# VHH binders against BTB/POZ domain-containing protein At1g01640: the designs that were tried, part 24

Target 1, 207 residues: BTB/POZ domain-containing protein At1g01640, of Arabidopsis thaliana (Mouse-ear cress) (q9lq95)
Amino acid sequence: MTEAEQKAAFLGGLVVSFKEQMHTDVLVKPGEEAPPIPTHKAVLAARSKVFRNMLDSDECKTSPEESITLPDLSHDELKSLLEFLYSGNLKAPYNQYRSLYLAADKYDISYLQDVCRNHFIASLSSRNVLDILELASIPCDTILKDAAINHIVKHMEEVVVPMKYETFVQRNPDLSVEITRAYLRETKAKAKDHGAPLNGNTRPRIW
Key: E = the ipSAE of ESMFold2; O = the ipSAE of OpenDDE; V2 = 0.75 times the mean of E and O plus 0.25 times the DockQ between their complexes.

## First folded at step 19 (VHH; framework vhh_3k1k_2)

Design Q78 (from Q73 with G50A; at its last look DockQ between E and O 0.85; V2 from the best seeds 0.76)
Fold by ESMFold2, look of step 19:
Structure Q78 (fold): chain B 207 residues (1-207), chain A 118 residues (1-118)
Amino acid sequence: as target 1 above (207 residues)
Amino acid sequence: QVQLVESGGALVQPGGSLRLSCAASGFTFSDYVMRWYRQAPGKEREWVAAISSSGSTISYEDSVKGRFTISRDDARNTVYLQMNSLKPEDTAVYYCAAKSYFRGFDYWGQGTQVTVSS
């Protein structure tokens, strides 16, 4: 067993404390009427400065049973987020990834955002790229946004000819301008590459 | 009543600096992505900069990188745009906007005029 594997095994008891609800000290409430989830303040505060601030607030300290509410998440999405904070492993169904991606930015959980972003980048297709670009624009995630725009530019005809693009333009005139400008830049770059001389020399030889 | 009120727009020489402020009221400022947009005469409104609700994620449009800095002060419910090395092409009405992560309602300010000319 490697040193890293030994450390992971030693820390495994933390995940058990969540699953067995051992010595929990705060309730986390979803945005729907569902049972609150018992959790540990130390884990919440360690993983998110936003949660740390919520736990230090008068609202939490004066609440019966000391609770905080994440109003934008369903019970299942909240459970997935909380388990991630203990384990670092996201076992959520893919239909939760949109909400978890947005929550990760809102609550400043950078590793969760990275996991969700990598999923969206890996799943880019002509069918979903406009939806992913709209999603990335909410937190202005330039990494995901640039990946989506690059995919659109590479598959321009497949993406902009269907009717879906017309409704996207109506909703997103600013993003539509960004796509057009990115396509123009790529077209100019391809023209220069096709005209570039061998060995990078642009002057004719004088002899 | 929700309000976003921009201030700090002025006439300035090329190469000069301005700091724009946007004071927010009537909503939970700390829950929103704050953004700056600008619109030059005869052009479409374009995105300029954004800062996440926590302040940890900041992004800029390419033409303003290195010259503009967005920041927020949640205690004063205010977002700022520090604009340095101003160019005539930065001339526009600047708008602040509050973007919800999950809700569909966005809020917009009335705008402040920035004019860069000799």
Scores: ipSAE 0.612, ipTM 0.841, lowest interface PAE 1.6, mean pLDDT 88
Fold by OpenDDE, look of step 19:
Structure Q78 (fold): chain B 207 residues (1-207), chain A 118 residues (1-118)
Amino acid sequence: as target 1 above (207 residues)
Amino acid sequence: QVQLVESGGALVQPGGSLRLSCAASGFTFSDYVMRWYRQAPGKEREWVAAISSSGSTISYEDSVKGRFTISRDDARNTVYLQMNSLKPEDTAVYYCAAKSYFRGFDYWGQGTQVTVSS
């Protein structure tokens, strides 16, 4: 085994402790009427200050089962989140990435947020870019927003012409303004590079 | 009842400073992203700043970067916007908003007027 493989195997031991529920000391409850997931306080506290605070709260201490609740996550999403906390590897299906991304921001798990962000950036298309922009707007993730807006500006016709854009504008007038401004900046920059004086004085010939 | 009440808006000279406050009530303040928006006369509402529920993620519009500072006090259910080096272009009604992570709704304040003029 290579040193890298040995290290990976060593780190994997923590994941095994989670999967096999070795010496768990806290229950994490999803938002649904689903079973709680046995977890370790030390891992939660190490990965998130928010979780640390939740664990230190009177609500958690007075709970008969010492539990914390993440009401916004389904059981499957919660499982994926917790597994990530132990492994540092996101193995969740793509349909969970939205929830995991938001949870990462809410619970201050910056590395998870980065992993999800990078995935969204790598998968940007004219079909999903508006949805991703909306998603990025929730935590006001400027990195993801900028990536989405840049993609839209490069593919403006493909994004703006479909009816989906009208619906988007109605829901997100502020984001539409940002797109417009970005497009204008890009247009001006291109005009400067091609030396064409934007002779703004096209006086409308009043015929 | 859910309420967001902005305060601190005033008339100031260019280069001046102002601190806005937004007091929240009627919801779990710590579960929301807090945001400031502004709307200038004849313009659309634009995003200015945001702070995550944990306070760890902070973001600004480009035009206010380095001049404005957003902060939150969860004990007081209040979000602040410190505005320095104010410009006439900053003249607007400033709105406080609370955004839920998973719920597709926003709570909005009534706004406070900020005027920057010589």
Scores: ipSAE 0.842, ipTM 0.922, lowest interface PAE 0.5, mean pLDDT 92
ESMFold2 (binder alone), look of step 19: mean pLDDT 87; pTM 0.875

Design Q79 (from Q73 with K99M; at its last look DockQ between E and O 0.89; V2 from the best seeds 0.00; counts 0 for: pae E 3.2 > 2)
Fold by OpenDDE, look of step 19:
Structure Q79 (fold): chain B 207 residues (1-207), chain A 118 residues (1-118)
Amino acid sequence: as target 1 above (207 residues)
Amino acid sequence: QVQLVESGGALVQPGGSLRLSCAASGFTFSDYVMRWYRQAPGKEREWVAGISSSGSTISYEDSVKGRFTISRDDARNTVYLQMNSLKPEDTAVYYCAAMSYFRGFDYWGQGTQVTVSS
């Protein structure tokens, strides 16, 4: 076994403690009517200041069962989140990434947010870029927002011509303005590089 | 009833400073992303700044970076916008907004007028 494998195995012990519910001391409840997930206070507190505060709150202490509730997450999403907290590896299906990304911001789990962000950036396409831009706007993630806008500017025709863009504009007029400004900046920059003086004086010959 | 009440808007000279406040009530303030928007005369409403529920993520529009600072006080259910080095182009009605992470619903204030004029 390589040293790397030994280390991985060692770190995996914590994951095993979660899966086998070894000496759990807190219940984490999802937002739906689903079973709570036994967890460890120490892990939650180590991974999130927000969780730490929740655990220290009177609400948690006075609950018949020491429990915290994450109302915005389904049971499956919660499970994925908790597994990540123990392992540092995101194994969730793609359909959970949106919720996990938002949860990461809400509960100040920066590494999870980064992992999800990187995934979104790597998977950017003309088909999903508007959705990703909308998603990035929620926590005001400038890194993801900029990546999405840059993609849109490079693929403007593919993004703005479809009817989906009209719907997007109606919901996100501010983001549409940002896209337009970014596109203008890019166009100007390209014009400067190609040395063509934008002779502003082409008066449209009104024929 | 959900309420967002902006205050602190005033007339200031270029280069001046102003601090806006937005007091929230009727919802769990600590669970929401807080944002500032502005709308200048004849222009569309534009995003200015945002702060996550935990305060760990902060972002600004490019034109206000380095000049404006957004902060929140959860104990007082209030979000602030410190505005320094104000310019005439910053003249607008400034709006406070609260956004839920998962519901995508925004609450809006009535706005406060900021005028920058020599």
Scores: ipSAE 0.443, ipTM 0.769, lowest interface PAE 1.1, mean pLDDT 90
Fold by ESMFold2, look of step 19:
Structure Q79 (fold): chain B 207 residues (1-207), chain A 118 residues (1-118)
Amino acid sequence: as target 1 above (207 residues)
Amino acid sequence: QVQLVESGGALVQPGGSLRLSCAASGFTFSDYVMRWYRQAPGKEREWVAGISSSGSTISYEDSVKGRFTISRDDARNTVYLQMNSLKPEDTAVYYCAAMSYFRGFDYWGQGTQVTVSS
């Protein structure tokens, strides 16, 4: 077993305290009617400054059971998020990744956002790229947004021909403008590579 | 009753600076992504800058990077846009928006006019 694997096993052993509810001191409530999940304040506060501030609030401290509520997550999504805070490994079905990605930005858990972003980038296709671009725009995630736009520009015909694109434009006129501008810049860059060098003060031509 | 009220728009010469403010009420400000958009005459509204609910993630449209700074003050329920080195191309009505992460809806202000002209 490698040194990195040994360290991960050692640190991961702390997740037993979550799974067996050992010495928990706070309840975390999902947005649906489901049992609250016993958790440790120290883990929450260490992994998220947002959770730290929620735990320090009067509403949490004065409640009969000291609780915080994450109203936008289902019970299963909440369980996946909380387990991630202990282990650093995301054990979640892919259909939870949208909610966990958004929660990662809202609760300032940058490593969770990175894990979700990497999954979205790896799964980019002409069929999902518009959905991923819409998703990236919510937290203003320029890394994922740029990856999605680059995929769109490279596969422009496949993306714009389906009816889904018309619906996307209707809902997202600003993003459609960004796509068009990105496409024109790419076309201009290819024209520059085939043409004479531009003068430093000369307006570049558009193709 | 939800309100977003922009202020600080003015006429300024090229190279000048302005600070826009957007005061929010009627919702839990700290739960929302805040954004600035602008709309020049005859053009579509375009995104300018965004800041996450925690304030940790900030992003800008390429043409304003290094010149504009977005910030938020959750104690005052206010988002700001500091605009430096203004150019005539920055002339637009500037809008504040509050975007929910999960609920699929957002709130918009009424806009404030910024005019950059010699």
Scores: ipSAE 0.417, ipTM 0.774, lowest interface PAE 3.2, mean pLDDT 87
ESMFold2 (binder alone), look of step 19: mean pLDDT 87; pTM 0.883

Design Q80 (from Q73 with A97V; at its last look DockQ between E and O 0.89; V2 from the best seeds 0.76)
Fold by ESMFold2, look of step 19:
Structure Q80 (fold): chain B 207 residues (1-207), chain A 118 residues (1-118)
Amino acid sequence: as target 1 above (207 residues)
Amino acid sequence: QVQLVESGGALVQPGGSLRLSCAASGFTFSDYVMRWYRQAPGKEREWVAGISSSGSTISYEDSVKGRFTISRDDARNTVYLQMNSLKPEDTAVYYCVAKSYFRGFDYWGQGTQVTVSS
């Protein structure tokens, strides 16, 4: 086992304290009616300055059992997020990744956002790229946004011809302009790579 | 009542600087992504800059990188846009926007006019 793997296993083993509820001191509530999840303040505060501030708030301190509520997450999504804070391994079904990606930005959990972003980049296709671009725009994630736009410009016909693109433009005129400008920059770059100057009369044509 | 009020727009010479402010009320400011958009005459609104709810993630549109700086002050419920090395192309109405992470809606201010001309 590599040194990096040994360190990861050592640190990730703390998840046992979460799963076995060993000496928990705070309850974390999802947005749905479901049992609160016992958790450790130290882990929450160490992994997120946002959770640290929530734990110090009047709402937490005055609640009967010292609790914080993450109202936008389901019970299963909350459990996945909390387990990740201990283990550093995301063991969640892919349908949770949108919520976890957004929660990661909201609660300032950079590594969780990186894990989700890498999944979205790896899964890019002509069918999902517009949804992923809209998603990336929420936290202004330029890494994911640039990856999505790059995919769009490489597959323009597949993406812009279907009706889905027309509804996307209606919802996102700003992003549609960004796509158009990115496509123009790409066509100018291709013209320069083939030795043709960029002038209206001198660009290569496609038959 | 949710309110976003921009201020600081002015007429300025090319190469000048302005600082825009956006005062927020009626919602939990620290839960929202804050953004600046702009709309030049005859053009669509375009995104300019964004800052995450925690302030840790900041991003800019390419044409303003290195010239504009977004920041937020959660104690004052205010987001700022420091605009340096202004160009005539920066002439626009600038809008402050609060973006919800999960609810799919935005709150928009009424805008402040920035004009860069000699």
Scores: ipSAE 0.591, ipTM 0.832, lowest interface PAE 1.8, mean pLDDT 88
Fold by OpenDDE, look of step 19:
Structure Q80 (fold): chain B 207 residues (1-207), chain A 118 residues (1-118)
Amino acid sequence: as target 1 above (207 residues)
Amino acid sequence: QVQLVESGGALVQPGGSLRLSCAASGFTFSDYVMRWYRQAPGKEREWVAGISSSGSTISYEDSVKGRFTISRDDARNTVYLQMNSLKPEDTAVYYCVAKSYFRGFDYWGQGTQVTVSS
């Protein structure tokens, strides 16, 4: 077994402790009427300052069952989140990535946010870019926003012409302005490179 | 009742400084992304700055980078916008916005007028 394999196996022991509920000391509750998930305070506190604060709160300490609630996550999403906290590997289905990305920002799990962000950037298309831009705008993620906007600027016709864009503009007028400004900047930059004087002063020759 | 009350708007000279405040009530302040928007006369509303619920993610519009600073005080349910090196182009009504992560709705303040003029 390679040193890397040994290390991976060693780190995997923590994941096993979660799966087998070894010496758990806190319950994490989802937002839906679903079973709580036994977890370890130390892991939560190590991975998130927000979780640390929640655990230190009087609400958690006075609860009959030492528990914290993440009301915005389904049971399955919560499970994926918690598994990630133990493993550092995201094994969630794609349909959970939106929720996990937002949860990562809300609970200050920067590495999870990065993993989700990278996935969105790698999967950008004319079909999903507006949705991703909208998603990125929630936590004000400039890296993801910029990636989405750059994609839109490169594929402007494909993104702006469909009716989906009209709906997007109605919901996100501010983002539409950002797109327009970015497109203008790109157009100007290209014009400079091709030496064409944007001297639009074509004075109409009054014949 | 949900309320966002902006304050601190004033008339200032170019190069001046101003600090805006937004006091929130009627909702769990710590669960929301806080944002500042502005709307100049005859222009569309534009995003200015944002800060995550944890305060770890902060972002600015390009035109205000290096001049404006957004911060939050969860103990006081207040978000701030420190505005330095103000320009005439910064003249606008500034709005405080609380944005939910998952519910898709925003709470808006009534706005405060900032005027930068010589």
Scores: ipSAE 0.850, ipTM 0.929, lowest interface PAE 0.5, mean pLDDT 92
ESMFold2 (binder alone), look of step 19: mean pLDDT 87; pTM 0.880

Design Q81 (from Q73 with S100A; at its last look DockQ between E and O 0.78; V2 from the best seeds 0.73)
Fold by ESMFold2, look of step 19:
Structure Q81 (fold): chain B 207 residues (1-207), chain A 118 residues (1-118)
Amino acid sequence: as target 1 above (207 residues)
Amino acid sequence: QVQLVESGGALVQPGGSLRLSCAASGFTFSDYVMRWYRQAPGKEREWVAGISSSGSTISYEDSVKGRFTISRDDARNTVYLQMNSLKPEDTAVYYCAAKAYFRGFDYWGQGTQVTVSS
């Protein structure tokens, strides 16, 4: 076991306090009828300036049993988010990643957003790229947006010919213009690369 | 009633500056991503800049990066767009928008005209 692995195991052991509800001091409520999840204020505040502000608010301090509510997350999504705050490892099924990506931006948990973004970039395909582009537009995530547009440009026919693209255009005319302009720029760049001479030595004709 | 009201649009010379404001009411401003869009005559509306609900994440369309600055003041329920080094290509109606992260309504303002010409 390396030093990095030993440190990770030591720090990750704090997740036991979450899972076994050891000395919790706040309840976090999901957006559905489900049990509140006991959590630690210190972990919430350390990982999110938004959670820190929510915990410091008069609403939280004066509420019975001190609680905060994350109305956009299901119970399972909330559990995944909270566990991530302790461990730094996202152990969620992929169907939760959209919600966790959006929550990460809303609650200012930049590392969670990075983890979700890396997943979306790694999973880009002609079948999902339009959905991922729409998703990236919500938090104005230019990293994910640029990755999605680059994939579309490289697979243009495969992406724009199916009927799914026509539905996407109705919903996102501005993004559709960006795709077209990105394709044009890429086409100009490819033409320039292939038009350059192989070497710089040119012999003039004498007669 | 939900309202987004833009102000600050004007006629300016190339190289000039403007500050746009967008005052919000009727919804929980701190829950929304705030955005600026623009629409030039005969063109589709395009995204210009965005700022996360917390204010920590800020992004810009490439052509305005380094020239425009978005900011928000949650105490005043207001988002701003500082526009420097203005070009004729920046001529458009500028719209403020509030984008929900999850299920919910998105809100739009009525726009403010910015004209950059010699």
Scores: ipSAE 0.600, ipTM 0.848, lowest interface PAE 1.9, mean pLDDT 89
Fold by OpenDDE, look of step 19:
Structure Q81 (fold): chain B 207 residues (1-207), chain A 118 residues (1-118)
Amino acid sequence: as target 1 above (207 residues)
Amino acid sequence: QVQLVESGGALVQPGGSLRLSCAASGFTFSDYVMRWYRQAPGKEREWVAGISSSGSTISYEDSVKGRFTISRDDARNTVYLQMNSLKPEDTAVYYCAAKAYFRGFDYWGQGTQVTVSS
């Protein structure tokens, strides 16, 4: 076994403790009427300051069962989130990434946010870029927003011509302005590189 | 009832400073992303700054970077926008907004007028 494999196996012990519910001391409840997930306070507190604060709150201490609730997450999403906290590996299906990304910001789990962000950036297309831009706007994630906007600027015709863009503009007028400004900046930059003086003072020759 | 009330808008000279406040009530303030927007005359509303519920994620529009600072006080249910080195182009009505992470609905204030003029 390589040293890397040994280390991985060692770190995996913590994941096993979660899966086998070894000496759990807190229940984490999803937003739906689903079973709570036994977890460890120490892990939650280590991974998130927000969780730490929730655990230290009177609400948690006075609950019949020491529990915290994450109301915005389904049971499956919660499970994926918690597994990530123990393993540092995101094994969730893609359909959970949106929720996990938002939860990461809400609960200040920066590494999870980075993992999800990187996935979105790597998967950018003309089909999903507007949705990703909208998603990025919620936590005001400038890295993801910039990546999405840059993609849109490069593929402007593909993104703005479809009817989907009209719907997007209605919901997100501010983001539309950002797209327009970015496109203008790009156009100007290209014009400078090609030496064409945009001095279009083409005085209409009034013939 | 949900309310966002902006204050602090004024007339200032170029290079001046101003601090805006937005007091929130009627909802769980600590669960929301807080944002500032502005709308200049004849222009569309634009995003200016945002701060996550935890306060760990802060972001700014490019034109205000280095000049504006967003902060929040959860104990007072208030978000602030410190505006330094103000320019005439910063003239606008400034709006406070609260955005839930998983809900599509935003709460908006009525706005406060900021005018930067010589």
Scores: ipSAE 0.836, ipTM 0.921, lowest interface PAE 0.5, mean pLDDT 92
ESMFold2 (binder alone), look of step 19: mean pLDDT 87; pTM 0.881

Design Q82 (from Q73 with R103E; at its last read DockQ between E and O 0.81; V2 from the best seeds 0.77)
Fold by OpenDDE, last read:
Structure Q82 (fold): chain B 207 residues (1-207), chain A 118 residues (1-118)
Amino acid sequence: as target 1 above (207 residues)
Amino acid sequence: QVQLVESGGALVQPGGSLRLSCAASGFTFSDYVMRWYRQAPGKEREWVAGISSSGSTISYEDSVKGRFTISRDDARNTVYLQMNSLKPEDTAVYYCAAKSYFEGFDYWGQGTQVTVSS
């Protein structure tokens, strides 16, 4: 085995401990009436200050099963989140990314938020960019917002579609203002670049 | 009942400072993203600043960066906006908003008037 393979196997041992429920000491409950997921306090506390605080709370300590609840996540989303905490690899289906992204911000799991963010940025299209902008606006993620707005400005003709864009504007007047401002800035910048006379008076010195 | 009550708005001279407060009640404050908005006369409401529920993510509109500071006190269910180096362009009604991460609605305050004038 290569050193890299050995390292991967070593790190993978933590994931195995989760999957096989080895010496778990806390239950994490989803928002749904679904089974709780056995987990390790040390992992939760290491990955999130918010989880650490939840674990240190009287509510958790006095709970019969020593449990914390993440009410906003389904069982499957919770499982994906927890698996990520052990592995550092996002293996969740794409349809969970929205929830995982929001959960990452809420529970201060910055690396998960970054991974989701990067995925959204890489997958921006005229079809999804307004939705992504709405998503980014929730935690006030300026990196993702800026990426989305820049995409919109570059593809304004494709994004400003009747009915769809009006609906967006009605729901998000503040974001619409941001888009408009960004578009104006870009238009002005382009006008300045084109208005610079090509002083191409490179008069060919016809010697 | 959910309530957001803004305070601290006043008339100030250019270059002056104000601290706005927003007291929240009727919901779990620590689970919400807190945001400040402002609306100038004849203009649309615009986002000014935001702070995540954990306080780890803080963001500002470009025009207020370096001048405004958003902070939160979960023990007091209060979000603050420290505004320094105020300009006439900052004149607006300032609104506090609470945004749920997973719910599609926002809670809004009634706003507080900030006027920057010589």
Scores: ipSAE 0.866, ipTM 0.935, lowest interface PAE 0.5, mean pLDDT 92
Fold by ESMFold2, look of step 19:
Structure Q82 (fold): chain B 207 residues (1-207), chain A 118 residues (1-118)
Amino acid sequence: as target 1 above (207 residues)
Amino acid sequence: QVQLVESGGALVQPGGSLRLSCAASGFTFSDYVMRWYRQAPGKEREWVAGISSSGSTISYEDSVKGRFTISRDDARNTVYLQMNSLKPEDTAVYYCAAKSYFEGFDYWGQGTQVTVSS
C-alpha cells in the first residue's frame, strides 16, 4: 500500500463518526417529512462554503436544535450527499445522480459534481444524450455539454430522427442551434481532412 | 412579482468596453444560476455566460472568453457582464436569465441594446 493509499484509508475512516452518530452537533433536514440526519458542523463547513455560510447564519444559530434544511433533496439523497462529504466515495444508486449533480453545484461541492459528471459521460448513449445535455445546461457545465454534443454529432441520425428530438427542439431551441452548428463544424473538418480539392466524381477520365 | 431589469447597453466603438447590470427582485436571487444571452436581429438567442448560485462555477461561450467577465453581487441581487475589446459581431440585445436548479422554469429580462460600430 502506498503512502497516498494509507492516508486515504485513514481519512476515510471518519465516515464511522457519521454512521454511528458520534458526537454530532447539527441536524440536517431533507425536503420531505423524514427524520433529520445528525451531522458534524466541521465536516459540512470544511467541504462546502455554502454550508459554512448556512451554519453561520442567525437562522441556524437561533433555532432550538441548530439545524439546516436542504429542501431539494429526499432523505435518501441527503444521506448519500452527507456520507460523501466524509468519505469522498459516492455510494448512491444511479437514480440519485441527477439530484446529487445539481446539489453539488448549488452547494459548491466540486468533487461531488466531478464524480457525477464522469458517470454521465461514461453512460452517454443515443437514448439518453438529449436528457444529459439538458441537465448539463442547468449549471452551464461546459465539460458535460461538450461531451454530449460530441456524441450527438457522431450519432446524428440516431439522435435526430426519433420524435424525442422534436420535443427537445421545442423545449431547447438554443441548444438545437448549437447542435446544428457543431455538426457543420465537424462536417467541414472532415471534408478538409480528406483533401479533395475538386469533386472527384464530377469528371471521369477518358482514355 | 419577479423582475429582471438589464441596464448599461450603449453605442460603443470597436475595442471599447461596457458593463451591463441586471437587477433582480421577487425571488431568492442566491438560489439561482444567472446567465447572459444575446440576440442579433434575425438570429436566435445564444448563450454568452453563466455563473452558479454560489459564484464558484463560471463559464463562457468560446467567442467571448478572455474578453467578457460575468460576476454576481448577492447583497445587491445583481449580476454583471463586463465586456472588453468589443467587436462589431458583439452587437445584440443582451438578456439576463435566472435558472433554478430543480424547478423547470426560467426568468428572463427585457434586454438592453449593445451596438458596436464606427
Scores: ipSAE 0.649, ipTM 0.863, lowest interface PAE 1.5, mean pLDDT 89
ESMFold2 (binder alone), look of step 19: mean pLDDT 87; pTM 0.875
OpenDDE, look of step 19: ipSAE 0.860; ipTM 0.933
ESMFold2, look of step 22: ipSAE 0.616; ipTM 0.846
ESMFold2 (binder alone), look of step 22: mean pLDDT 86; pTM 0.873
OpenDDE, look of step 22: ipSAE 0.860; ipTM 0.933
ESMFold2, fold request of step 23: ipSAE 0.596, 0.595, 0.568; ipTM 0.845, 0.842, 0.823
ESMFold2 (binder alone), fold request of step 23: mean pLDDT 86, 86, 86; pTM 0.872, 0.869, 0.867
OpenDDE, fold request of step 23: ipSAE 0.861, 0.857, 0.860; ipTM 0.933, 0.930, 0.933
ESMFold2, last read: ipSAE 0.649, 0.640, 0.623; ipTM 0.862, 0.861, 0.852
ESMFold2 (binder alone), last read: mean pLDDT 86, 86, 86; pTM 0.867, 0.872, 0.872
OpenDDE, last read: ipSAE 0.861, 0.861; ipTM 0.933, 0.932

